VHH binders against F-box/kelch-repeat protein At1g67480. Designs and how they scored, part 31

Target 1, 376 residues: F-box/kelch-repeat protein At1g67480, of Arabidopsis thaliana (Mouse-ear cress) (q9cag8)
Amino acid sequence: MQAFALSGKKRIVNHGMCFSKGNLDLGSRLSENFMDDPLIPGLPDDVAKQCLALVPRARFPSMGSVCKKWRFVVQSKEFITVRRLAGMLEEWLYVLTMNAGGKDNRWEVMDCLGQKLSSLPPMPGPAKTGFKVVVVDGKLLVIAGCCMINGSLVASADVYQYDTCLNSWSRLADLEVARYDFACAEVNGHVYVVGGHGVDGESLSSAEVYDPETCTWTFIESLRRPRWGCFASAFNGKLYVMGGRSNFTIGNSKLLDVYNTQCGSWHGSKNGLTMVTAHVEVGKKLFCIDWKNHRKMSVFNAEDETWEVVALPLSGSSRAGFQFGKLSGKLLLFSSQEETGQCTLLYDPDASPGTQWKTSEIKLSGSCVCSVTITA
Short names: E, the ipSAE of ESMFold2; O, the ipSAE of OpenDDE; V2, 0.75 times the mean of E and O plus 0.25 times the DockQ between their complexes.

## First folded at step 16 (VHH)

Design n1 (from c47 with Y53W; framework vhh_6fv0_2; at its last look DockQ between E and O 0.04; V2 from the best seeds 0.00; counts 0 for: pae E 14.2 > 2, placed apart)
Fold by OpenDDE, look of step 16:
Structure n1 (fold): chain B 376 residues (1-376), chain A 120 residues (1-120)
Amino acid sequence: as target 1 above (376 residues)
Amino acid sequence: QVQLQESGGGLVQPGGSLRLSCAASGFTFSSYAMSWVRQAPEKGLEWVSTISWSGSSTDYKDSVKGRFTVSRDNAKNTLYLQMNSLKPEDAAQYYCARGEDEWYSGFDYRGQGTQVTVSS
């Protein structure tokens, strides 16, 4: 009588923690009752908005604290438009700095005169690398990246937004695909993310677009080939993805992919750049520092699609890397190396030949990781 | 001087197979992506396949996917194209080309080509 021991395989029902998608429906449901109160008593709301638009940018957080309606107005895209029409737009430079220990990252803010303003609140989430920053509708987005967890590199899909008007961080919708070392740019109010490395370090060809109005990421046509370490720029409503690496080419390739946002298609071009360590758009020009030569910057003119080379005013064999900033139509070059005195170079593209280079008095508290200029 | 010499073309029946070879000289073969391109009569040059410098990555025209296989032997400075299940539409002059596909860098050198004919 052989007792068949029925080994009851206990199905461990993995209670998948349904992280309730907290509908951060924060944007649209202003309760109907809130909209009935005048923005400023005794004034039509349009006039009231114009009055608020005349307030200095540094006071926007205080304005947002007055009431919910004021907060809503100050954070709105419309408010920036009203300020533009009023001639009240202010350009500020935001710089992410890292201390010598690499553990303390902070955002520094400077006004159009280079005067330091109050620092940003700490950015949410873990310290990351390989992320990208972009500005859309007066907001700073910090997108994806990677961090070391227990000795492994972990790609992120997290997106954080900083509202410059409210001086607050929020979390946006995650990317569809976690990634780092990808290309990112804003085009016509949309944020494009292209390529990079995925969760397993695989090269990605996928591309996504974020719509701020719907607060959603959507896949677009993939790149022709997986690509990482590339950068993106926007010109004339097109997305240009330049530089980086692929498995097909040794080292850095002169790859250029151009996405037409109207037709939703990619095309290739032979006029690509090699891998750049830094890039910035100023007007209709793209300024790039080539990874092979830190003594020169390459300048792309989007109007005629030509390249020019501008020598940096550097003496000696300094392998000093630079990161770019921009302020009031001028380029700022921040040294990425501690050894090179915290001297910021300024390039004025509108200056007379031979006078374009100056030293800036702008001093960062650490090495520049990245920078963005936000007008509001 | 960069030289690329194709071989292995010929007449084959529909459904047949051919293996093309390309001997490369005059450059560091292992440092370049290599490609096959073809030109049919009265048609323009079209890209067929690309292989990475290391051979670890390959790419194919959609019409040849699953039928053609590109490979390389860097020690022999040779590029290969195995063509299976050949169709009449595959008949063309096949060229070995140095470089990635036309989408990006294009081809800076191309061989004299080898003729592939597919006929019943």
Scores: ipSAE 0.547, ipTM 0.810, lowest interface PAE 1.1, mean pLDDT 87
Fold by ESMFold2, look of step 16:
Order: structure tokens, then sequence, then C-alpha cells
Structure n1 (fold): chain B 376 residues (1-376), chain A 120 residues (1-120)
């Protein structure tokens, strides 16, 4: 579904020059004189922030339109903390769907009860594949990927952020290395990208980290071997990279590469999966669908590095086209329209045996490409 | 540098057979899983079949299971698709691709493809 040929569109990438990065919003707002003004005349700023924290999340774009200082506050990490302390956090589900033609996609947004909300503006740029999405500090990032130009895949380094306050996309700093089919995850407020394919289709061992506070990507220690077609998950300050291929071994990689963000080093074991078509983290566990065992979920416990199996209530082909979401500590299982009639399933890992699977009222307008859950 | 060249398509009657070939060069063919994908008019790309790097594991879309057989010859750097009991719904442009993943990681296809046409 993600891979399709682009037709009729001319795209040129200059090796000596890339698209300019936009200014990062936080930097420009911190330099302006009006940041010294009160948020609300007549109130101390800490009281004003508590008042703003009571506003429903659906009104964030309106709040961000009041002035630049309000926009800065609503976008800040501190504001999320104030809302948490006030008991005002709201959990929304974001699903990227694709229509049956495979050419159009859109972000659908819904609350924890499945009620549809306003859609996001379209993602910037041409339709891409091999990109990754991640949530950091309540914001949605879409990272890199590739598109087909004149019969060739062209890797991108572009990074875009969706800002709830503005209801708009903005451009962040580019990756140091353009890549697609790479692993990506958030660890303790930082975003990691690992491996993949580069501009000339070369296999990558390089890895980078994004620090939202400095708004920069920097290299970290490279993998010992190139790795592509992989994915990442994060547990306890560590980045777990699984799946895909390595140039050091023939065949699909069984390696589990683990980056300890405190030590800055990689460690490995032979305890990974080779082919994963969907994955999601819930609690301390990673849930995966392997193409060889399409009627089961493989469940990884990072605390002891063990695997267990949960049966899926499915029928059909060994490649069923499923994707995960999560909501309120439970898994959502989205399926292709042609295989299940669009029935979304809900799995509660904490429910009693025999009651863990239920149907969900959540209905998508197309096939699920990916999903994130954002609490703000 | 990577080259994939599909051949063996053509016109057949329903119930007929075709054998598609894909000549690979510019990479270590025996180190990659390979797939067949197809595109019918006004439809997106559709996964058909995958074979592991050694040829020891195969997988098929349900609608072709039992009718199509994927194979490879690593000594000749060639991927094959034997298509039996062809139906009008199988008519499409067929591409070979490096890769194993249907949905999220995409397929690496680079050839012009080969056309399969089924007429009554």
Amino acid sequence: as target 1 above (376 residues)
Amino acid sequence: QVQLQESGGGLVQPGGSLRLSCAASGFTFSSYAMSWVRQAPEKGLEWVSTISWSGSSTDYKDSVKGRFTVSRDNAKNTLYLQMNSLKPEDAAQYYCARGEDEWYSGFDYRGQGTQVTVSS
C-alpha cells in the first residue's frame, strides 16, 4: 500500500543544495520583547497558566491565535505538565488512512470514545513511502522517507511537525543523512533514527538523535553493521532495534540491537524477529505481527527479553494487512476493508482470559497506514 | 546500479499458463528476499508472492494460492513466477521487487514490468 509509482510529477534534487530549513518557533518567540508581558493583565503568569490549562484541547488553535506569548505557552512542555497536574489531559487517536485507489491519504482524528474530530491539514510534499512517524512532547513528527521520481527512489532528509496549537505543519531541521526504511522511536523526549537506505540506495549503519530543546540532529554511535527494513521500540531509556537485514549475515537479521542512551553504546543479541508487519508498545511490552505467524501476536517483554504468543481472532491469508493502534492502555487492531469488512478489534491485555478481545465502534474511512495516540 | 528486468508476459486465454522471469544484477541476489507485485488498471500495487533469500520459504496472496508458484535460481540470479489457471482478475503489469514487507516498509521495484493479459 505504501509503495506506489508517482506519475507525471517532475522532481529534482540538487546534490549541492537542499531545501532551506524553516526557523524553529521556540527560538524566535524567546527573542521577542513581548515575552516579558503578562500572559493575562492583572494575573501572575503561574496563575494565568493554570487558567489556560482548564481549556478543552479542541480549543488549543483558538488559544494559540490570541498572541505570540499564548502560542508559545500552549506549545511548551510546561503547559502539558500544568494540564496533567490539573487533571485536564485528553487522549486523541490519530490514524493515517488511504483510500481504495492507494493515491490519497489523510489523517483522521478521534477522541477516546471514537467520536470523529477535525482532520489535520494534508501532510507536506508528495506522497512518500518508507517514512516514520513519532510523537514527542505531544507533537506529531513525520520523518524522511522516499518517493519515486523517473523510476528511481529518492531518499529524503525532511522532517515535518504537526502543531496542535496552529493546526498546521512546519519544517524542522533535516536529518544529517537522508534515509528510508529505517528504525525510529522516541526515548525520554529525544527522537532516534537508525539505519535504513540512503540517497544512492546504500545500506546505512549511521544513527542520529533529535533533541527538541536544541532543535538539532546529531550522530550517535553507528551500528556495527548496516541495517534496513527494521523498526524500533523504546523501554527504560533503551532503544530496541529489530527486524530487517544486515550486510554481515546472509538472510534476514535475527539480531536485537539495543542502544543504551545513558552509556551511548550498542549491545546485541540473537533474540529478535525477522519479519514484522505491525508493532505497538503497550506498557512494558511490545506486540508484533510476524508474516510467518499471521494468526498470532508475538509479545516481547523488555524486562527479561522473553517472547510469548497471543492468538488473534482472525481468519484469512498469511498476509492479512493489519496495523495497530492504541487507546487507553489497550490495543486496537485495524484491518484492510477487503479482509474483515473494516471491523476494528480491541485487545485489553489486563482483562480476564476469554474477555480480552472485543469489537470496537471505531470506523476508519480507509485502510490504516499508521497510527499514533497523542495526549495533550 | 541495481537492475531488475521482467519478462515472460503475454496474452493467454482463461485457464492458461505463463512463466514470468526476472533477471537481477547490480546486487548480491542470493542475499535478498524477492517478491512479485502487480498493478491492474485503475488500481494500486498489489502484493502477489514472496520467496526467502534461499528459496526455502514462500508466501502467496490468497487469491493466487495453489495457482501460482514462486521460485528462484541463485546461480543464475533469476526470480520466477509460474502462473497456472489464469483468470481475468490476474491481468496486470507484473513487477519483481527486492523486499518481503507488504505494507509498511514498501517494495524495491525498478523494472518496467511485464504485461499479463487474459481474454475470453
Scores: ipSAE 0.000, ipTM 0.131, lowest interface PAE 14.2, mean pLDDT 79
ESMFold2 (binder alone), look of step 16: mean pLDDT 81; pTM 0.826

Design n2 (from s10b with T50V V61K Y107F; framework vhh_surovatamig_d1; at its last look DockQ between E and O 0.09; V2 from the best seeds 0.00; counts 0 for: pae E 12.4 > 2, framework grips, placed apart)
Fold by ESMFold2, look of step 16:
Structure n2 (fold): chain B 376 residues (1-376), chain A 120 residues (1-120)
Amino acid sequence: as target 1 above (376 residues)
Amino acid sequence: EVQLVESGGGLVQPGGSLRLSCAASGFTFSSYAMSWVRQAPGKGLEWVAVISYSGSSTDYKDSVKGRFTISRDNAKKSLYLQMNSLRAEDTAVYYCARGEDEWYSGFDYRGQGTLVTVSS
């Protein structure tokens, strides 16, 4: 060797100069020892958590402001579990609306009685289209999409998270592949994204999964052929991808791709739908509004993989489109017209035939773009 | 008897244009989605474009989007493909294909094809 070099400290050998293996990260700083102070003086922490679980959900941001330990508890999965066991869970509806004129959007929040609550802070990042929203661990994720830059459509890999307990947005790890008009769903605490269009508008076959515990995206097995304009639903540990198109096949526009998360493989069948304008899962069923006919819902039963049709209670020649909301196991159908105050329908899939449809008093301040329901 | 008869193919230079036509007979043309598909020499069939039964919705393979335009005239029972900015890779036999339903799900009939050759 031209010169003998003694290797440095073991940290340098393992990790180079950025961080050593033995360094505490930020998460380790909040270990059990940091949390030795009682949550409430004079109470065991288990009892104190039960007391805090009785506080109405609207006060969670205030609780998170008390001290570091209270903020840690409010952010935890354990706290939501304690609230569930105490019978204190509250279901809130979050609706992204486009105001009159179509130039502004905001997240509106309502309780299960339709009462307006405080609004969300503005979403970070540029305004986008073709993004997807999902709920995982009581948090709202807004994933990817695209925007127009200098006359070109540019796909995004950005992922943002809203924590309803802290009323704040944060940025998560980017997707491996920027995409829009892709399929997205949560399966057993993990978030899957499949297909869509990439950075040059190319049709994608790639798919990724997000693990909230490791905060990482990982590729899974790709679709056999690219797919875009599709949507996804989750049932029994499986991801069902339907709708949309592929540029590389002459074939069934009703293709159903199913990913089994346990064995990590896809299988296909001809038992899907072509195009929908809205979809929502309730129980073991998937409700879809056909792109060509807004007077009916197509309903998929995941247990036997069969379809049925439910007619909407529309009179005359009405051509109104709808978007879905969900509350307490019932469907809300919001008119896709920009003016709020149009007929909002309520559908109870568990009610007796002939009594399943009602009108709802819920009023939006604009047209519904999308909605999620979060229980905390 | 279902018949689909393509025409309008030929030899064209790169960057040139052609318009393909398909005359349909033997079925209710306005009840079916229609497609153009192509087969390059020695290769399999490839979907190019689709149009809904009324003509209100269209879709294209990414490599032809912005260059090709599918259209139909239900009164004349005719399907068309306007091909602009042609490239050597567009060389193929082009087939008019009838969809299985009012929206694209596959095809059940095709014509004899018309050859498009893009060469200098």
Scores: ipSAE 0.000, ipTM 0.213, lowest interface PAE 12.4, mean pLDDT 80
Fold by OpenDDE, look of step 16:
Structure n2 (fold): chain B 376 residues (1-376), chain A 120 residues (1-120)
Amino acid sequence: as target 1 above (376 residues)
Amino acid sequence: EVQLVESGGGLVQPGGSLRLSCAASGFTFSSYAMSWVRQAPGKGLEWVAVISYSGSSTDYKDSVKGRFTISRDNAKKSLYLQMNSLRAEDTAVYYCARGEDEWYSGFDYRGQGTLVTVSS
């Protein structure tokens, strides 16, 4: 009775990590003179980039100070890609806060745990209102707006960029048309600006798109009607422009304009919201606070284009406005009123029914003007 | 009940002029943008012109710009379309419609229409 010892040769399938040579064509923007020195002596540059990608985000400014080549790598969109592949992406919340006097605005930064980090350098330019903020390729853009000069409201075309990796501001190309109270969103790496008020307070129908690669603004098809006070969101490569006002209709518009970025055309729908005081995108959902009712949140599902209503856990007749933040897939509701005592609310859309609302420990130093979440 | 009643249609020669009127009732006329729309024989409904609720803003289809003028009298609850330099292509039933634009799910109310025929 010969015991056939079945020697099960465990084929160690050497999963050859096909490090796909992503041709990081970093070549075109490096001046010829910096190309000759290795990023890290003794390492291929691709391996060196991977090593740098393992450094915590908080140390990126220091890395950028090592040499010009390191600075170039750290500020590049490719670096974010390398970090993504390495599983090293960190989500940070940036909040523009206003003090009780309304004169001092500053950006506060929080990590994924809600811990306060170092503050941003002062934003260039005058204090403005009616501007929009967007994130593109890990950069914060502050776009246009208006300021009071000698008793007159002056529209701006100025665009400022904050590099979260280098902790520095720069000025980008100006908009073709100065404007405030416009809609703005990022779609597929491009920034769209739509409508608003112009230099003479006129309502605008014009729309522009910024290409970060060419560093240029270009006009796209205008809105069917001039609109101001609209907000924009992006879903599935389309730009959605909602709410706002026009000269044609009394009150706030419920119109929805949708721009198809592939065909370069607008189409309209009645399935929009009125003026929204705050909005934020989380996944495939758009969360909105309606200006008429601050006790509920309207939620748009971009997959089926349906709306749902979520009640806010507010007691009493509080007309307190909210601004949104997002962190780790959760919504943060910041009080827009100077009342120092209001707790930040947290909404978890993935939580079980009845447990979605919590109080957050996140405290701002002032009222929330706006917020963005940047992953790098 | 919302009612819109068009008038002023007829036969006109090319290059001629016509003024359409619409009488509105059953709603607060001054609260709505109003439009003229038309339907040519064998064609679909097309937007022609819009006027804001106050009358302060107007817009036109490109093919009628410079030739047509939309106006309104909110006190009389009336909408008008002055049509100049009429062309054969302008032949259609013209409708008064409550609403701003066809882009946004159409018009909630429209009249019975008035026929404009441009023929030599």
Scores: ipSAE 0.615, ipTM 0.829, lowest interface PAE 0.9, mean pLDDT 87
ESMFold2 (binder alone), look of step 16: mean pLDDT 84; pTM 0.854

Design n3 (from c47 with S31D S57E; framework vhh_6fv0_2; at its last look DockQ between E and O 0.62; V2 from the best seeds 0.00; counts 0 for: pae E 6.3 > 2)
Fold by ESMFold2, look of step 16:
Structure n3 (fold): chain B 376 residues (1-376), chain A 120 residues (1-120)
Amino acid sequence: as target 1 above (376 residues)
Amino acid sequence: QVQLQESGGGLVQPGGSLRLSCAASGFTFSDYAMSWVRQAPEKGLEWVSTISYSGSETDYKDSVKGRFTVSRDNAKNTLYLQMNSLKPEDAAQYYCARGEDEWYSGFDYRGQGTQVTVSS
């Protein structure tokens, strides 16, 4: 480990012998001391990473507690690449549910077979509504929202991150503008938030982007008009903002705002959707459930920017709402109302006609608020 | 069925003021955002301003911001444009329009227009 053919030194500074291999951030040379220790004694670090990549994902928190180097490796993007090449990636479904009173939220976690896994630690901070969740770099972000403070509804700028590898929450930088009921999506490793309501309930046109490498939020070009109650989806480096309202529209306008992240500008059209209660992206398509009609999905094809409709397999006058999950390229539809039971629908967009719908065996302990799928 | 009738145009010296009005009928006026657009000779339609359906929010082309004020009276089905500090560049036929602006290609009806002339 230490020294061969020393010249006047008691300790070899591995700075010159470590080459950049094995370091995840070449700009952070001050972290090199623990990165120079072997990951597994007696093995080259590249071989040791391949051995660690074979460990089931459920053991990642244990691996991260071994030492700082193991924690660094388990959290790295390169480790995900090694696991992919080894065929060890695991897809987990995270569902935020609430109890019958609608006051307490809990994250339920399931594997790709629908088997329940450990629950997440409680989210930090006060209970919030109107927040958004997004996945970036294998981590779950819970962004902003509003909460009741001293009898008043107050917008938050707080951002919390759940690290799936360590099973822990941490706080990230605050938004520049507190907001709720805003649009949020990830585009090419960056997180965008757009519009919503601010601290005094004002409608916002401002938008911000989070860069995980710098850990900062930065304003981008504002929307031309304020927008709230909206959502966002990302396709091909573009951010599509749909739904919701402004004082310029009543609820029947199909406004679409599109941000091109390469050139940093917005453009608009009437090829959007008015009000949506649930949405999910699968492949190059965006699936939406209409505000007033839970008997169909409106489906946006990002390649040609066209819409189509898919009927839900429901009988009678469905009064149940749905929320989406996704797993293995398929849609999960969770009933929002307790009365419709725990029957989860599964839709395979790639299956032959007549075989696209099935009942899923996945059971939730409460009403689905939102869900994300994280592969690691 | 939708009818928009502009009035209040005329001849004004540079730096002067005019107030345009637009009487609306044939639709529920308070359900729609309303806009002013203008057309100078040999130019296309140019968006000037938009006001939300309730009148609570307004937007302006940069060249007129601070000089023009759009307003509406939903009880009288009337849209207004107060134009101050008029410049020769503001001379045009002014139209009342139902819709937001060219950003969304949103105008579906336009009035007959009223002429604004700025001449020293």
Scores: ipSAE 0.014, ipTM 0.441, lowest interface PAE 6.3, mean pLDDT 81
Fold by OpenDDE, look of step 16:
Structure n3 (fold): chain B 376 residues (1-376), chain A 120 residues (1-120)
Amino acid sequence: as target 1 above (376 residues)
Amino acid sequence: QVQLQESGGGLVQPGGSLRLSCAASGFTFSDYAMSWVRQAPEKGLEWVSTISYSGSETDYKDSVKGRFTVSRDNAKNTLYLQMNSLKPEDAAQYYCARGEDEWYSGFDYRGQGTQVTVSS
């Protein structure tokens, strides 16, 4: 009685969840039909655009509500160009603030005079940390990060865009690789994302670039070694990746990686910074606060690749951290700690020696998480 | 004073194996990434391999991948390089160096080296 062992090969029917690529082709199918209508009746469209460009920035959302064609014009990169040519560009400061409880994050907006404007609509998606913010073509991008889900840290690939002209959020294409604590910068209209931690907390060497025209992320050459906690800056069409950590060295690295966007290659340099808690670009200078010393600012000059040190006008042994803002060519130093009484510092790099530091009247509603300056 | 002392070099036939050792002293060995570099006659110094401070990560020159293995014993303050399937092109003075990568920071200390000769 030979027991025929029926090896029931359970065909695991991989139900390929066809995640229908919902064609978030929301952007490109502007119905061709409204383009035939004049932007302003009785005017050529070029003249009409010039007329619209003279409208104050605060009224752009209202303009976008007039008709589809106006909305299209106001959100376009071309419109910013027309405003530039007209001398109508306005610089606004956007600051993400966190309340004392750490649960309520909001974007505050200030004009070039530091006057508070209306708040942004709530940022879409879950509350995240380890994300980066960048500005490209007058848009604010909030890129990736991580959040706690059921007690586990989950890396995100989500990218959200805020249109400052239309006062609206949208979702962009996801990163190819979900990540947090990575370096990010805009270079020549492209957004670069480099390194960080991946989904399993692994250190990443991969780098991606976003093209706003194609709305796609693509891999570029990876870093030679995985790095996290690094920051990026852009000068002269090059991407500089500084600081951070790797598994090769104890502590923070002074590594500097430079990506040439023309040739698509990395090179290394010895003139890097260690871990930086805050950084901002103003003109051709990079201002940094080192994690080891919050009483000085390190300033990198991209023209001659030299560093200088600027003392902060702070007394005592305060471990108070700062975040940077920039407005009208001046640096703003926001306290990162809830110490309710700290004034915003202002540094004017063009001021005479000894007069560079001032107190700013700008007050945030909470601690500064990050800031961006957007001109439109 | 930082000291690095290489050993284990010698004459080997093509396809043979050698194990290099580097004894480190004068610093906290476990705090530093360590590297092997080599210099062949009439050639410049070239990077061969790096191991992380903890030994958890390793990196190799492409030409030695799959043949060479870098390791370390932090308790013994010793760096190792197992070299298998040696080729004539591997013949060089091999140096132990403190540092992770010449691409970034370079090497601040290097030993006197040990000679590896590959000949039939």
Scores: ipSAE 0.413, ipTM 0.753, lowest interface PAE 1.4, mean pLDDT 86
ESMFold2 (binder alone), look of step 16: mean pLDDT 81; pTM 0.832

